# Ledger of designs, part 33: VHH binders against Asparagine synthetase domain-containing protein YML096W

Target 1, 314 residues: Asparagine synthetase domain-containing protein YML096W, of Saccharomyces cerevisiae (q04489r210to523)
Amino acid sequence: YEVTSEIDLNFTSLSEVSKNLYAVLRDSVKKRVESIHPRHIENSPIAVLFSGGIDCSVIVALICEVLQENDYKCGKPVIELLNVSFENPRTGLFPSDTPDRKLSINSAKTLQNLYPNVDIKLVEVDVPYDEYLKWKPFVINLMYPKQTEMDLSIAIAFFFASRGRGFLTSLNGERTPYQRHGIVLFSGLGADELYGGYHKFANKPPHELVEELTRQINNIYDRNLNRDDKVIAHNGVEVRYPFLDEYVIKLSTAEIPINFKVNKLILRKVASQYLKLDGISSEPKRAIQFGAKSAKMTKDGNKHGTDLLKENRN

## First folded at step 8 (VHH)

Design ze04 (framework vhh_gocatamig_d2)
Fold by ESMFold2-Fast, scan of step 8:
Structure ze04 (fold): chain B 314 residues (1-314), chain A 125 residues (1-125)
Amino acid sequence: as target 1 above (314 residues)
Amino acid sequence: EVQLVESGGGLVQPGGSLTLSCAASGFTFSKYGLAWYRQAPGKKRELVAGISSGGYTVYMDSVKGRFTISRDNAKNSVYLQMNSLRAEDTAVYYCAKEFGYDYEESLYGTSFDYWGQGTLVTVSS
């Protein structure tokens, strides 16, 4: 894939490209929802890896639009939003205090209000520090051959999120234990690489942004997908990646001007203009390990993300 | 509330010069890219020039070498210096703030929501 260096200064072009991206991304989601056997949709929810940010919220909204194309006479279809948060004794943060948890609560409310004909459940997956320590060696083995501290912090967040053991919080604040039932998970992987979601993409001249995004998207299988598939699949779920659809990638790399990718402008425009996600479209993106606080939990927190793990493998 | 107030428009002869100013309030000015848009009667609104929070600039092809965008973070202001003006530069000029939020780093915006009623520039003899 080669990311275009085109710059487009026309206001009308942003609106037209946003409409095209909305259409192609919706088709990508529709293909992946339709690949689920009808029995699974009727008897099992669809699960989404959920931080409350724009990437996953766009996917949730598109799933809701696709589901609403069908008649559900025997109740509402169910979507499980799997939000993971870690107890971090190094920083004193509890799972309820993480940025992703707070954002997820607000984003889930927005989505529930927009789609009252879909039963959207926010599953708050709290990971106590002792549970983290118990499963850490197991996750290190699952993610092999990936061996960096960064890979571990991401892998363990996905492992616990996909495991899906958490709580539902009622309107009065009461929390009830809940276990994921959905066997198909949707992930926002690919959005950062296609639309410039990392902070390091800001404050760069166009040629550097083109080089960085080109590198990121061409390395996504080795860097992210291989690791994530292993840890998620272990929990008995199948993952779907709407942003990695061939037509989404082709449009996003070849036809979206590079200036529309600063701060994910094009994706935020789709979210606000076509999906009514105004409040969500204004929120910053955090990598899952920082928003969920799975990074830097112990003395190992002082290591660089590229440092090799020195943990035992069993 | 975000407010952008344009000034400096007027009547100028072809080949003349004019400086537009935009005073900003309601956001952390240094964190955002700013831009100048224009709209001529019966034509689509178009982006003329943009400047990032880091000072990188972008220009529409027809104004390159003639117009200069600049910013003064101490004064919360952005400027458009227009030289060698042509009849086709006649338009209402709008100051615009980059789409986004205060805590996001901006590079340079080329699509913005804009504020105010604009300032009219007429190039005629």
Scores: ipSAE 0.000, ipTM 0.187, lowest interface PAE 14.0, mean pLDDT 76

Design ze05 (framework vhh_gocatamig_d2)
Fold by ESMFold2-Fast, scan of step 8:
Structure ze05 (fold): chain B 314 residues (1-314), chain A 125 residues (1-125)
Amino acid sequence: as target 1 above (314 residues)
Amino acid sequence: EVQLVESGGGLVQPGGSLTLSCAASGFTFSSYGLAWYRQAPGKKRELVAGITSGGYTVYMDSVKGRFTISRDNAKNSVYLQMNSLRAEDTAVYYCARDFGYDTFESLYGVSFDYWGQGTLVTVSS
């Protein structure tokens, strides 16, 4: 794929491009929801890797729109939002203190209010430090051949999220244990690469931004998908990647002006204008490992994200 | 008709404290994130602190532990409490709606959201 270098400083194309992106992304989600065997939807929820941020919230809203079109024999369809949060003894942070947990609570409430005909369950996956230590060697083995501390922090977050062991919190603050039932898991992977979500994109001139996004999207399978697919598949789920749909990628690379990708402007516009996610669309981008506080959990907490893992594969 | 009006700037000694306020009008305040940016002479505008509609906060590394951003939805206001001020904190401080504003403007020379007029903070002996 080749990311377009076109610039629209007057925003004259913003409404049309946003409308087109909404339509293509909705079709991508619809294809993936409708490919799930009807028995599975009726008897099992759809799960979503959820940080409360714009990428996954857009996917959840689109799933809700699609589910509302279908006639199910059993009650309200259920969506399980799997939000992972880590205890970090180095910083003294509890799972409840992570940025992703705070945002996910608010975003889940917004989504449930918008879609009262869908039962949206925020599954708060709390990871105690001793559980992290127990499973770390196993996840290192699963993510092979990936071997950096950054790869591990992302993989461990996805591992615990896809496991889906957590809690549901009631309006009065009571927490009830909950286990994921959904066997199909939706992921926001691809949005950062298509719409400029990583912090490193913020300081690039337009031509360098075009080159970097082109590189990222063409290399996504080897950099991210292969790692995440191995870790998530081990927990018995099938992953869906709506942002990696061929038509979504083609429209996003060929027809969205490069300046609409600064801080995900185009995706925030879709979220605000077509999905009524105004509060969520104002949230800053956070990578799952930082928002969940899975990065730098060790006593020596000075490891660079690119540093090689000191532990061997089992 | 969206307006953001900053106040609270002034002269302060190194090590001192100052509170900036931003009064907002013309939009549903509780639905938006707000941010404080600053610009020193001859330098780019930079994000200092931000607060989401849900109350989550973010800070640039050089101000963490010294500055606190907060909001009061009943008063349609956002605040920046600045402690342990340093000479390098001298700048014009701007209130802005949405974290993405500065990044978009600094890269492409255009804005896509709203800024206040700014308030000068001078830290000197």
Scores: ipSAE 0.000, ipTM 0.126, lowest interface PAE 18.1, mean pLDDT 73

Design ze06 (framework vhh_gocatamig_d2)
Fold by ESMFold2-Fast, scan of step 8:
Structure ze06 (fold): chain B 314 residues (1-314), chain A 124 residues (1-124)
Amino acid sequence: as target 1 above (314 residues)
Amino acid sequence: EVQLVESGGGLVQPGGSLTLSCAASGFTFSSYGLAWYRQAPGKKRELVAGISSGGYTVYMDSVKGRFTISRDNAKNSVYLQMNSLRAEDTAVYYCAKDFSYGYDESYGLSFDYWGQGTLVTVSS
């Protein structure tokens, strides 16, 4: 794929481009939902890897729109939002204190209010430090040949999310244990690579941004999918990536002006204009490993996420 | 079940035009994207043009401006209008129900179905 270098400084194409992106994203979600919920069978829960940010919230809203196109005989269709949060003894943070958990609670409430005919469950996956230590060696083995601290932080967050053991918190604050039932997980992977969600893009001139996003999308299989497929599939679930749909990638790389990808402008426009996610669309980007506090879990935590992992066999 | 039947292939001279048609059955046509792929001898099958359920179109760089994809939901058909044909366009052209991921089918996200293909030969 080659990312276009076209620039639209007056934003004259923004409305048309956002409408086109909404259409292809909805098509992408629809075909993936319909493979799970054919018209002639009862509702099955759909799981979503959920940080409360714009990428996954757009996916959830589109799933809700698609589910509302179908008639269901028994109750509301169910969506399980899997939000992972880690106890971090180095920082003293509990799972309830992470930015990801707080954002997820607010975003889930927004989605629940917009889609009352869908039973949206926020599954709070709390990871105690002893559980992290127990599974860390196993996840390191699964993610081979990836060996950086950043890769581990992301992989371990996906591992615990896909296990799906968590809690539902009622309006009165009562927490009850919950286990994921959905066997298909939707992920927002690809949005950062397509729409410029990384911090390093903020100060780049357009030609450098084109080169970087082209590199990122062409390397996504080696960088992200190989790792995530191994970790998620181990827990007996199948993952769906709506942003990696052929038509979504082609539109996003060839037809969206490069300046619409600063701070994910185009995706935020779709979210606010077509999905009524105004509050969510204004939130700053947080990567799942940092928002969930899975990175730098020890008092000796690395300052740089690219540091190689070291084993201790004794 | 799902069936895609291509037609319209043939022999044309360089600079000529040809229209390919694909008739689909066995699924709700209006709900899915359709695409044209091609495969030349000794080469991998490659995406030529695609059209989403909403009508958005995508094209391979080498055919952009020369080829036009369109759909007719009432007839369950997708078309590829090919103009200014080149020798390099010689291939078997396949109609496909939308492909969800273009990098690797082992990834488990491919939901595509293929027709039997129609041969296009561009030669003097």
Scores: ipSAE 0.000, ipTM 0.157, lowest interface PAE 18.2, mean pLDDT 74

Design ze07 (framework vhh_gocatamig_d2)
Fold by ESMFold2-Fast, scan of step 8:
Structure ze07 (fold): chain B 314 residues (1-314), chain A 124 residues (1-124)
Amino acid sequence: as target 1 above (314 residues)
Amino acid sequence: EVQLVESGGGLVQPGGSLTLSCAASGFTFSKYGLAWYRQAPGKKRELVAGITSGGYTVYMDSVKGRFTISRDNAKNSVYLQMNSLRAEDTAVYYCARDLGYDYEESWGLPFDYWGQGTLVTVSS
């Protein structure tokens, strides 16, 4: 793909383009919901990797809109929001303290209020440090050929999130154990690459941003999908990637002006204007390993995201 | 033009208090997280405290209960209230526009905006 270098300073154009993006994203989600086998849709067929941020919240809202178009015999359709949080001894954070957990609680409440005819369950997946250490070697083997500390921190977060063993917290604070039932999992992967969500995209002049986003989207399979799909699939889950739909990619690369992608402006506009996610649309994106605190967990403290894992030496 | 300007640093005795301020301009302040980092002589720059656009806060272990980060969106400012200061808190304190977490770069340096820093010395 080739990302357009067009710049558009007309606010009316932003609204028009955001409407088009809303339409193709909704169609992308609809195709992926409707491809779920009828036998699997009856109890809890849809899980979502959930940080509470804009990418996954847009997907949840669109799933809710699609589900509300149908009359379900089993009562309310169920969506399981899988929110992973790590005990991190380096920072002293408990899972309840992570940025993603706090945001997820608030975003889930917003979505529950907007979609009362959908049973939206926030599944709080807490990962104790000893559990992390137990599964670390296994995940390193699963993520091959990826070999960096950053790849491990992302892979381990997706591994635990997709396992889906966590808790539901009631309004009075009571926590009950819960296990994921959904066998289809939706992921917000692709939004950062299409709409400029990474920190490294900040402050780049338009021509450099075009080059970087073009590189990111063309390399997404090698950099992200290969690792994520393998790790998540191990837990018996089939992943759906609405942002990586061919029509979404084509519209996003060819027809969205580059200046509408600074800090995901276009996606935030879709969220606020078409999905009533005003409170969520203002939050900055964090990659899952940063918000869940699976990055740099060791008290060794000297590892960099690109550093090669010791376990993968000759 | 994006600018972050720190103030409030100085010399303080152990057990004392200081309030650091960071004034931001050139961007929509309410849409971004802000963080305080510090760098002591011969040490790497480390995250001290962060605050999201929604007001959620994070703290480094050694400052939890002693430091408080806050923001004022009307004034485009973020603050770090530092209580029960220790000699080990001596450092240059930097304001940054983000949450201060790791990035996908080959270097550990974030690509968002930083201030020039303000020196805090805790000494008798």
Scores: ipSAE 0.000, ipTM 0.128, lowest interface PAE 15.0, mean pLDDT 74

Design ze08 (framework vhh_gocatamig_d2)
Fold by ESMFold2-Fast, scan of step 8:
Structure ze08 (fold): chain B 314 residues (1-314), chain A 125 residues (1-125)
Amino acid sequence: as target 1 above (314 residues)
Amino acid sequence: EVQLVESGGGLVQPGGSLTLSCAASGFTFSSYGLAWYRQAPGKKRELVAGISSGGYTVYMDSVKGRFTISRDNAKNSVYLQMNSLRAEDTAVYYCARDFSYDYGETLWGTPFDYWGQGTLVTVSS
C-alpha cells in the first residue's frame, strides 16, 4: 500500500473525505458484528479494548449503530468496555489514578448517554503489582519473538484487558466484581498507522510523512498483530480489527490527504460530525502502556522502550 | 455451492466501452462485498474496483473516472462499466467475493475468498 501523494493535499475536502471514511468504517464494523455466530451475538456481549480515546470510542459508537439495527430476541444488547489499569510502585499510582481510567469513565458515560438502547458496561480491570509479577514470565513467553521492554508493557496490558476480570462501579461508587462474557473482542489497532496518531508526525514535512506512514502500514503484522493476537487469543477471545478492513485501508491510503492524518484530524472529524462524540474527539491519544501505567513498573525507571528483556527465555 | 460467473468480455477498439457482468449464486448476495480484479499476460492479479455490501466503491487510480462498479441485489449481479478503454486495460477480468468473516477469522490479509473463472477483455485496433 502507498499513502496518497503531496499533489492530493490541495484538492480533497475534509468534510467529503470524512463522509466517505464514516461510510467505509461503518461497513467494516457491520461486517464484523454480523459475522459473529448468531448464538454468540444473542447470548454473549461484544467486548472492546477500551482506553476512552478516539479510536476505540469510534468503534464502540459504530457497534452501537449496527446493534440498534438488529432485533435480538435475548433482550438489550450488551457491550463490555475492557479498561486496564496497573498499580505502579515506581510512581505510587493505583489503578484508579491512571489517565486511561479517568478518560474511560468519562467516555463511557458519553457513549451510554448517546446509546441508551445498548447496555454499555465499563469493566475496570485493575492489575495489582503482585499479579503483574506472577504473569510477567508467562506473557514474555507468549510474545516471543518480541523482546523489548516496550513490547512487554503493551503485551501485559492487552493480556490483562482481554482476560477481562475486573469491576463495575455503580453511580453511588460501589464496586462489584465482574468477568467478561463476550468471546469476540474489537480492537482499534491500525488507526495510529492509518491516521497519524504518533507525536512525531506533527512536525514532519509531507514527503517524510508519506514515507513513514507507508512503512508503518506495510509493517503492521510484524510490529503489532503477531504479538497482540497471540496474547489476546490465549484468554479465549477472537479479535476483530475494523481499521484493517481492506476497503478502509484502500480509502485511507489512496484517498485521504496526508495533512488530514496529523493528530488523527480525519478520524476526529468523523467522530464529531457523524457520531456526536464532540468531547472525546478533542482528547489527545496516548499509547496503552502509558495510559494504563504498565510501562516503567520497576525501580529501574531509566530502561528505554527498545531495551531487551533480561529474562528472555527464548 | 458458491459460484461467480463472469460475462461481457470481448474485443474493443481504444476509446471504446464494454460492460462486464458477474452472476452470483450459493450465498446471500446482499450481505457481501464484490470486486473486479484483472490479470494481464505475465502480470499478477490486481484489484480494479470493489463495492461493499453497503454500496461504497473503491477504484484503482488508473481507472478512476473511466470505470464504474455497481450491483443489483435483486438480480444477484455485480457490473463493471468500462469507458475510454486503453491498450493497457487488456487483461482477463475476474469477479471476487469478499473474504468470509467467519467466527475467528479476522486477521489482516486477503479480503476475497471466492473467484470466478474470468472473462477476456482485449483493447486493440
Scores: ipSAE 0.000, ipTM 0.260, lowest interface PAE 14.3, mean pLDDT 74

Design zf03 (from fH1 with L100F W106S S107I G108A; framework vhh_6fv0_2)
Fold by ESMFold2-Fast, scan of step 8:
Structure zf03 (fold): chain B 314 residues (1-314), chain A 126 residues (1-126)
Amino acid sequence: as target 1 above (314 residues)
Amino acid sequence: QVQLQESGGGLVQPGGSLRLSCAASGFTFSSYAMYWVRQAPEKGLEWVSTINTGGDETYYADSVKGRFTVSRDNAKNTLYLQMNSLKPEDAAQYYCAKGFEDYYTSIAYDSPFDYRGQGTQVTVSS
C-alpha cells in the first residue's frame, strides 16, 4: 500500500471522507461479526481487546450497531471488554493505577449508556508480578521466532488479556471473579498505522509523514500480527482485525488527506459524528504494553525492547 | 534500514564532561522519541534518558538527573547527550535507541526500544 500525500488544509473533504470511512469500517465489522457461527453469537459473548481509547471504542460501538440489526432470541447480546493491567515493581504501580485501566472504566460507562440493549461487561484483567514471572517462559516459547524484550512485553499483555481471567466491579465497588466466555476476539490493531498520532506536525514535512505511515502499514504483518496471532490463539480464541480489512486499508491509504491523520483527526471525526463517542477523552496513543505497564517490569530495569531474551526457546 | 551511529565517547577524569552524539538515518527521525541507554562491564542495560519528538520534554534516570542533558536537532537527524560531573559509575558503553511511536513521553521511560545503535565507550578513570 501507498499512503496519499494529498493535503486538505481547509477541511473541505472532511465530512465526505469521514462518512466514507464510517461506511467501510462498519461493513468491515459487520463481515467479521457475521462470520461468527450463529450458535456462538447467541450462546457466547464477543470479546474485545480494550484500553478505553478511541480505536477499540469505535470497534465496540460498531459491534453494538451490527448486533442491534440481528434478532437474537436468547436475550441481550454480551460484549466482554478485556482490559489488562500489570503490577509493575519498577514503577511501584498497581493494576488499578495504570492509564489504560482508568480510561477503560470511563469509556466502558460511556458505551454502556449509549447501548443499553447490549450487555457490555468490563473485565478487569489484573496481572500480579508473580503471575507474570510464572507465565513468562511459556509466552517466550509461544511467540517464536520473535525474541526481543519488546515482543515479550506486547505478547504477555495479549496473552493475559486473551486468557480473560479477571474481575467485574459492581456499582458499589465490589469485585467478583470473572472468566471470558467469548471465543472470538476483536482487536484495534492497524488504526495507529493507518491514522497516525503525530503531535509535532510542523517538524514533519508531509512527504516524510507519508513515507513513515506507508512503512508502518506495510510492515504490520511481520512486526505485529504474526506474533499476536500465535499468543492469542493459544488461549482458544480466534482474533478479528477490522482495521486490516482490504477496503478499510485501501480507503484509508488512498483517499484520506495526510493532514486528517494528525492526532487521528479522521477517526475522532467518525467517532463523534457517527457513533456519539464525543465524551471519550482523546489522549495520546499508547501501545498496549505502555498503558498496561508491562514494559520494563523487572526490579533491576536493565532490559530493553531490542535485547534478546536470555531464556531458550523450545 | 534503520541506522544509529554514536560518537563522542572517550576517557575523562571524575568530575569531567563529555558530549555524545547519535546520527540517525533510515527513518523519519522527527517522528520518534529517542533514548539513551548504557551498559557497564558485567552489568545489564540501564535506561539513562528519554526525549520526545519535538525535544521539549525530557526524562532522566535518578542516577544522572541534574548532571546529564539530552537534546536533539531534527533538522540534522542528530541526538545528543551532554554529560557533566561524571562519576566512575557512569563508565559504560552508551547507546542511542529509537522508540516505536510518536506519543506523549510522560510514559516513555517504561517503553522498550525498537532499535539500538552500536554504541560509544565512556571511561571514567584517574
Scores: ipSAE 0.000, ipTM 0.128, lowest interface PAE 16.9, mean pLDDT 74

Design zf04 (from fH1 with W106K S107V D110Q S111T; framework vhh_6fv0_2)
Fold by ESMFold2-Fast, scan of step 8:
Structure zf04 (fold): chain B 314 residues (1-314), chain A 126 residues (1-126)
Amino acid sequence: as target 1 above (314 residues)
Amino acid sequence: QVQLQESGGGLVQPGGSLRLSCAASGFTFSSYAMYWVRQAPEKGLEWVSTINTGGDETYYADSVKGRFTVSRDNAKNTLYLQMNSLKPEDAAQYYCAKGLEDYYTKVGYQTPFDYRGQGTQVTVSS
């Protein structure tokens, strides 16, 4: 794929492009949701990797829109939002203190209010440090050949999310154990690469931004997809990537002016204008490894994310 | 209805200072990035400065960097531009602009805005 270098300084095309992106992204989600359900209506949970950020929230809203097109005889359809938070002994943070947990609680409430005909469950996956240490060698083996600390921090967050063992918190603060039932998991992977979600992209000249986004999208399999898919699939979960739909990628690379990708402008416009996610669409993205605090787990380790893992032979 | 009203323009000598103000109404001011843009005679619109929703991140065009300071008072729904060491080339109509819904921009690209005020004229006599 080649990302277009076209610039629209007067924003004349913004409304049309955002409408087209909404339509193509909704079709991408619809196609993937409909592949889960049998010919006759069935009450089958759908799981979503959820940080509370714009990427996954857009996917949740689109799933809700698709689900609302159907008449379900067995009650409300269920969506399980899997939010991972790690105990970090180096920083003294508990799972309840992570940025992703706090954002996820607020974003889940927004989505629950917007879609009362869908049973949206925020599954709080708390990972104690001892649990992290127990599964670390296993995840390192699953993510082979990726061997950096950053790769591990992302992989282990996806591992615990897809495992889906967590808690539901009631309005009075009572926490009840909950296990994921959905066997299909939706991921927001691809949005950062398509729409310029990393903070470093905001300061690049247009020609450098075109080159960087082109590199990112063409390398997504090697950088993210290969690692994440193996870890998620191990827990008996099928992953869906709506942003990596061929029509979504083609529209996003060929027809969206490069200046609409600064800080995900085009995706935030879709979220605000078509999905009523006003409060969520203004939040900056936080990478799952940092929001979940998995990258800062050990007191003695290097956390720059490029160090080679020395334990990978276990 | 969104309204932006600029004030504080006028005639100033080279090396002088002016402080522009923009009074905002009809929207939740604290939820939007705000911008200053200008248009000199016989030229197109030029981006001058950007400030994020919280006022803790500011960005400037190279031509004004080090001389202009943008700030905001979310409690008063007011945007400011402090202009120091004014040059003849700074003479322009200055506009306050509201960012697009849920958009935060940083540096060097087209300023995304869905509303612009009527402007305030800055004249620098040489």
Scores: ipSAE 0.000, ipTM 0.132, lowest interface PAE 17.2, mean pLDDT 74

Design zf05 (from fH1 with Y103F W106S S107L G108A; framework vhh_6fv0_2)
Fold by ESMFold2-Fast, scan of step 8:
Structure zf05 (fold): chain B 314 residues (1-314), chain A 126 residues (1-126)
Amino acid sequence: as target 1 above (314 residues)
Amino acid sequence: QVQLQESGGGLVQPGGSLRLSCAASGFTFSSYAMYWVRQAPEKGLEWVSTINTGGDETYYADSVKGRFTVSRDNAKNTLYLQMNSLKPEDAAQYYCAKGLEDFYTSLAYDSPFDYRGQGTQVTVSS
């Protein structure tokens, strides 16, 4: 794939490009929802890795649109939004205090209000520090050959999210234990690489941004997908990646002007214009390990994200 | 609090020159790429120029190549645009814009930049 260097600061193509991206993303989600065996939809919800941010919220909204096209015999279809949050002794934060948890509560309410004919459940996956320490060695083994502190932070967040052991908050505010039932899990992987979601891209002039995004999308399997698939599949779920659809990638790389990829402008426009996600489309981007606070959890270390895990240095 | 303050605009004859300045404050100026954009009457926003963090890489719209030069002084937190051989079609409100750096800062969905200044008016006519 080669990312286009076209620029359009007059915004004359923004509306047309947004419409085209909406159509291709909706088709991508539709293919992946409709490939689920009918018995699974009737007896098992669809799960989504959920931070409350724009990537996953767009996916949820598109799943809701697709589900509403079908007449199901077993009442409302169910979507489980899996939101992971870590107790962090270094910062003194509880799971309820993380940026992703607060954003997820607000974004889930927005989605529930927009789609009353879908039963959208926010599953609050709280990870106590003791639980993190217990499973850390196991996750390190699962993510091999990835061996950096950054890889561990991402892998551990996906591991606990995909397990789906958490809580639902009822209408009266009561929290009750809940276990994920969905065997198909949707992920927003690819959106940052296609639409410029990482801060390291923000300061690049257009030609460097083109080169960097081209490298990121072409290397996504080796850098992200291989690691994430190992960790998520271990918990018995089948993962779907709507942003990595061939037609989505082709349109996103060839037809979207490079300036529409600063802080995901094009994706935020789709969310606002076509999905009524105005409040969500204005929220800042956070990588899962930062929003869930799984990065740099120990007081002992001055570790850099690219540093090798301490256990592997000896 | 990010602030960008443009200056140096005014009335100039065709073929004349102007130097625009943008004084930046409220952020680490040397860590961000900077942009010049303009909006002419009855036209949309047009990108003019980009300069990288170190000032050693510059990019220009085809309409201004060879006539405009962007530069920056990181010690003074100031961005410049030297405009030579000005044409009537260069008449516009000129804006200094800061590139996105921080995931934690919300951006308007219509803006490719996380902040732009108030602008300075350039008029090219007799």
Scores: ipSAE 0.000, ipTM 0.130, lowest interface PAE 16.8, mean pLDDT 74

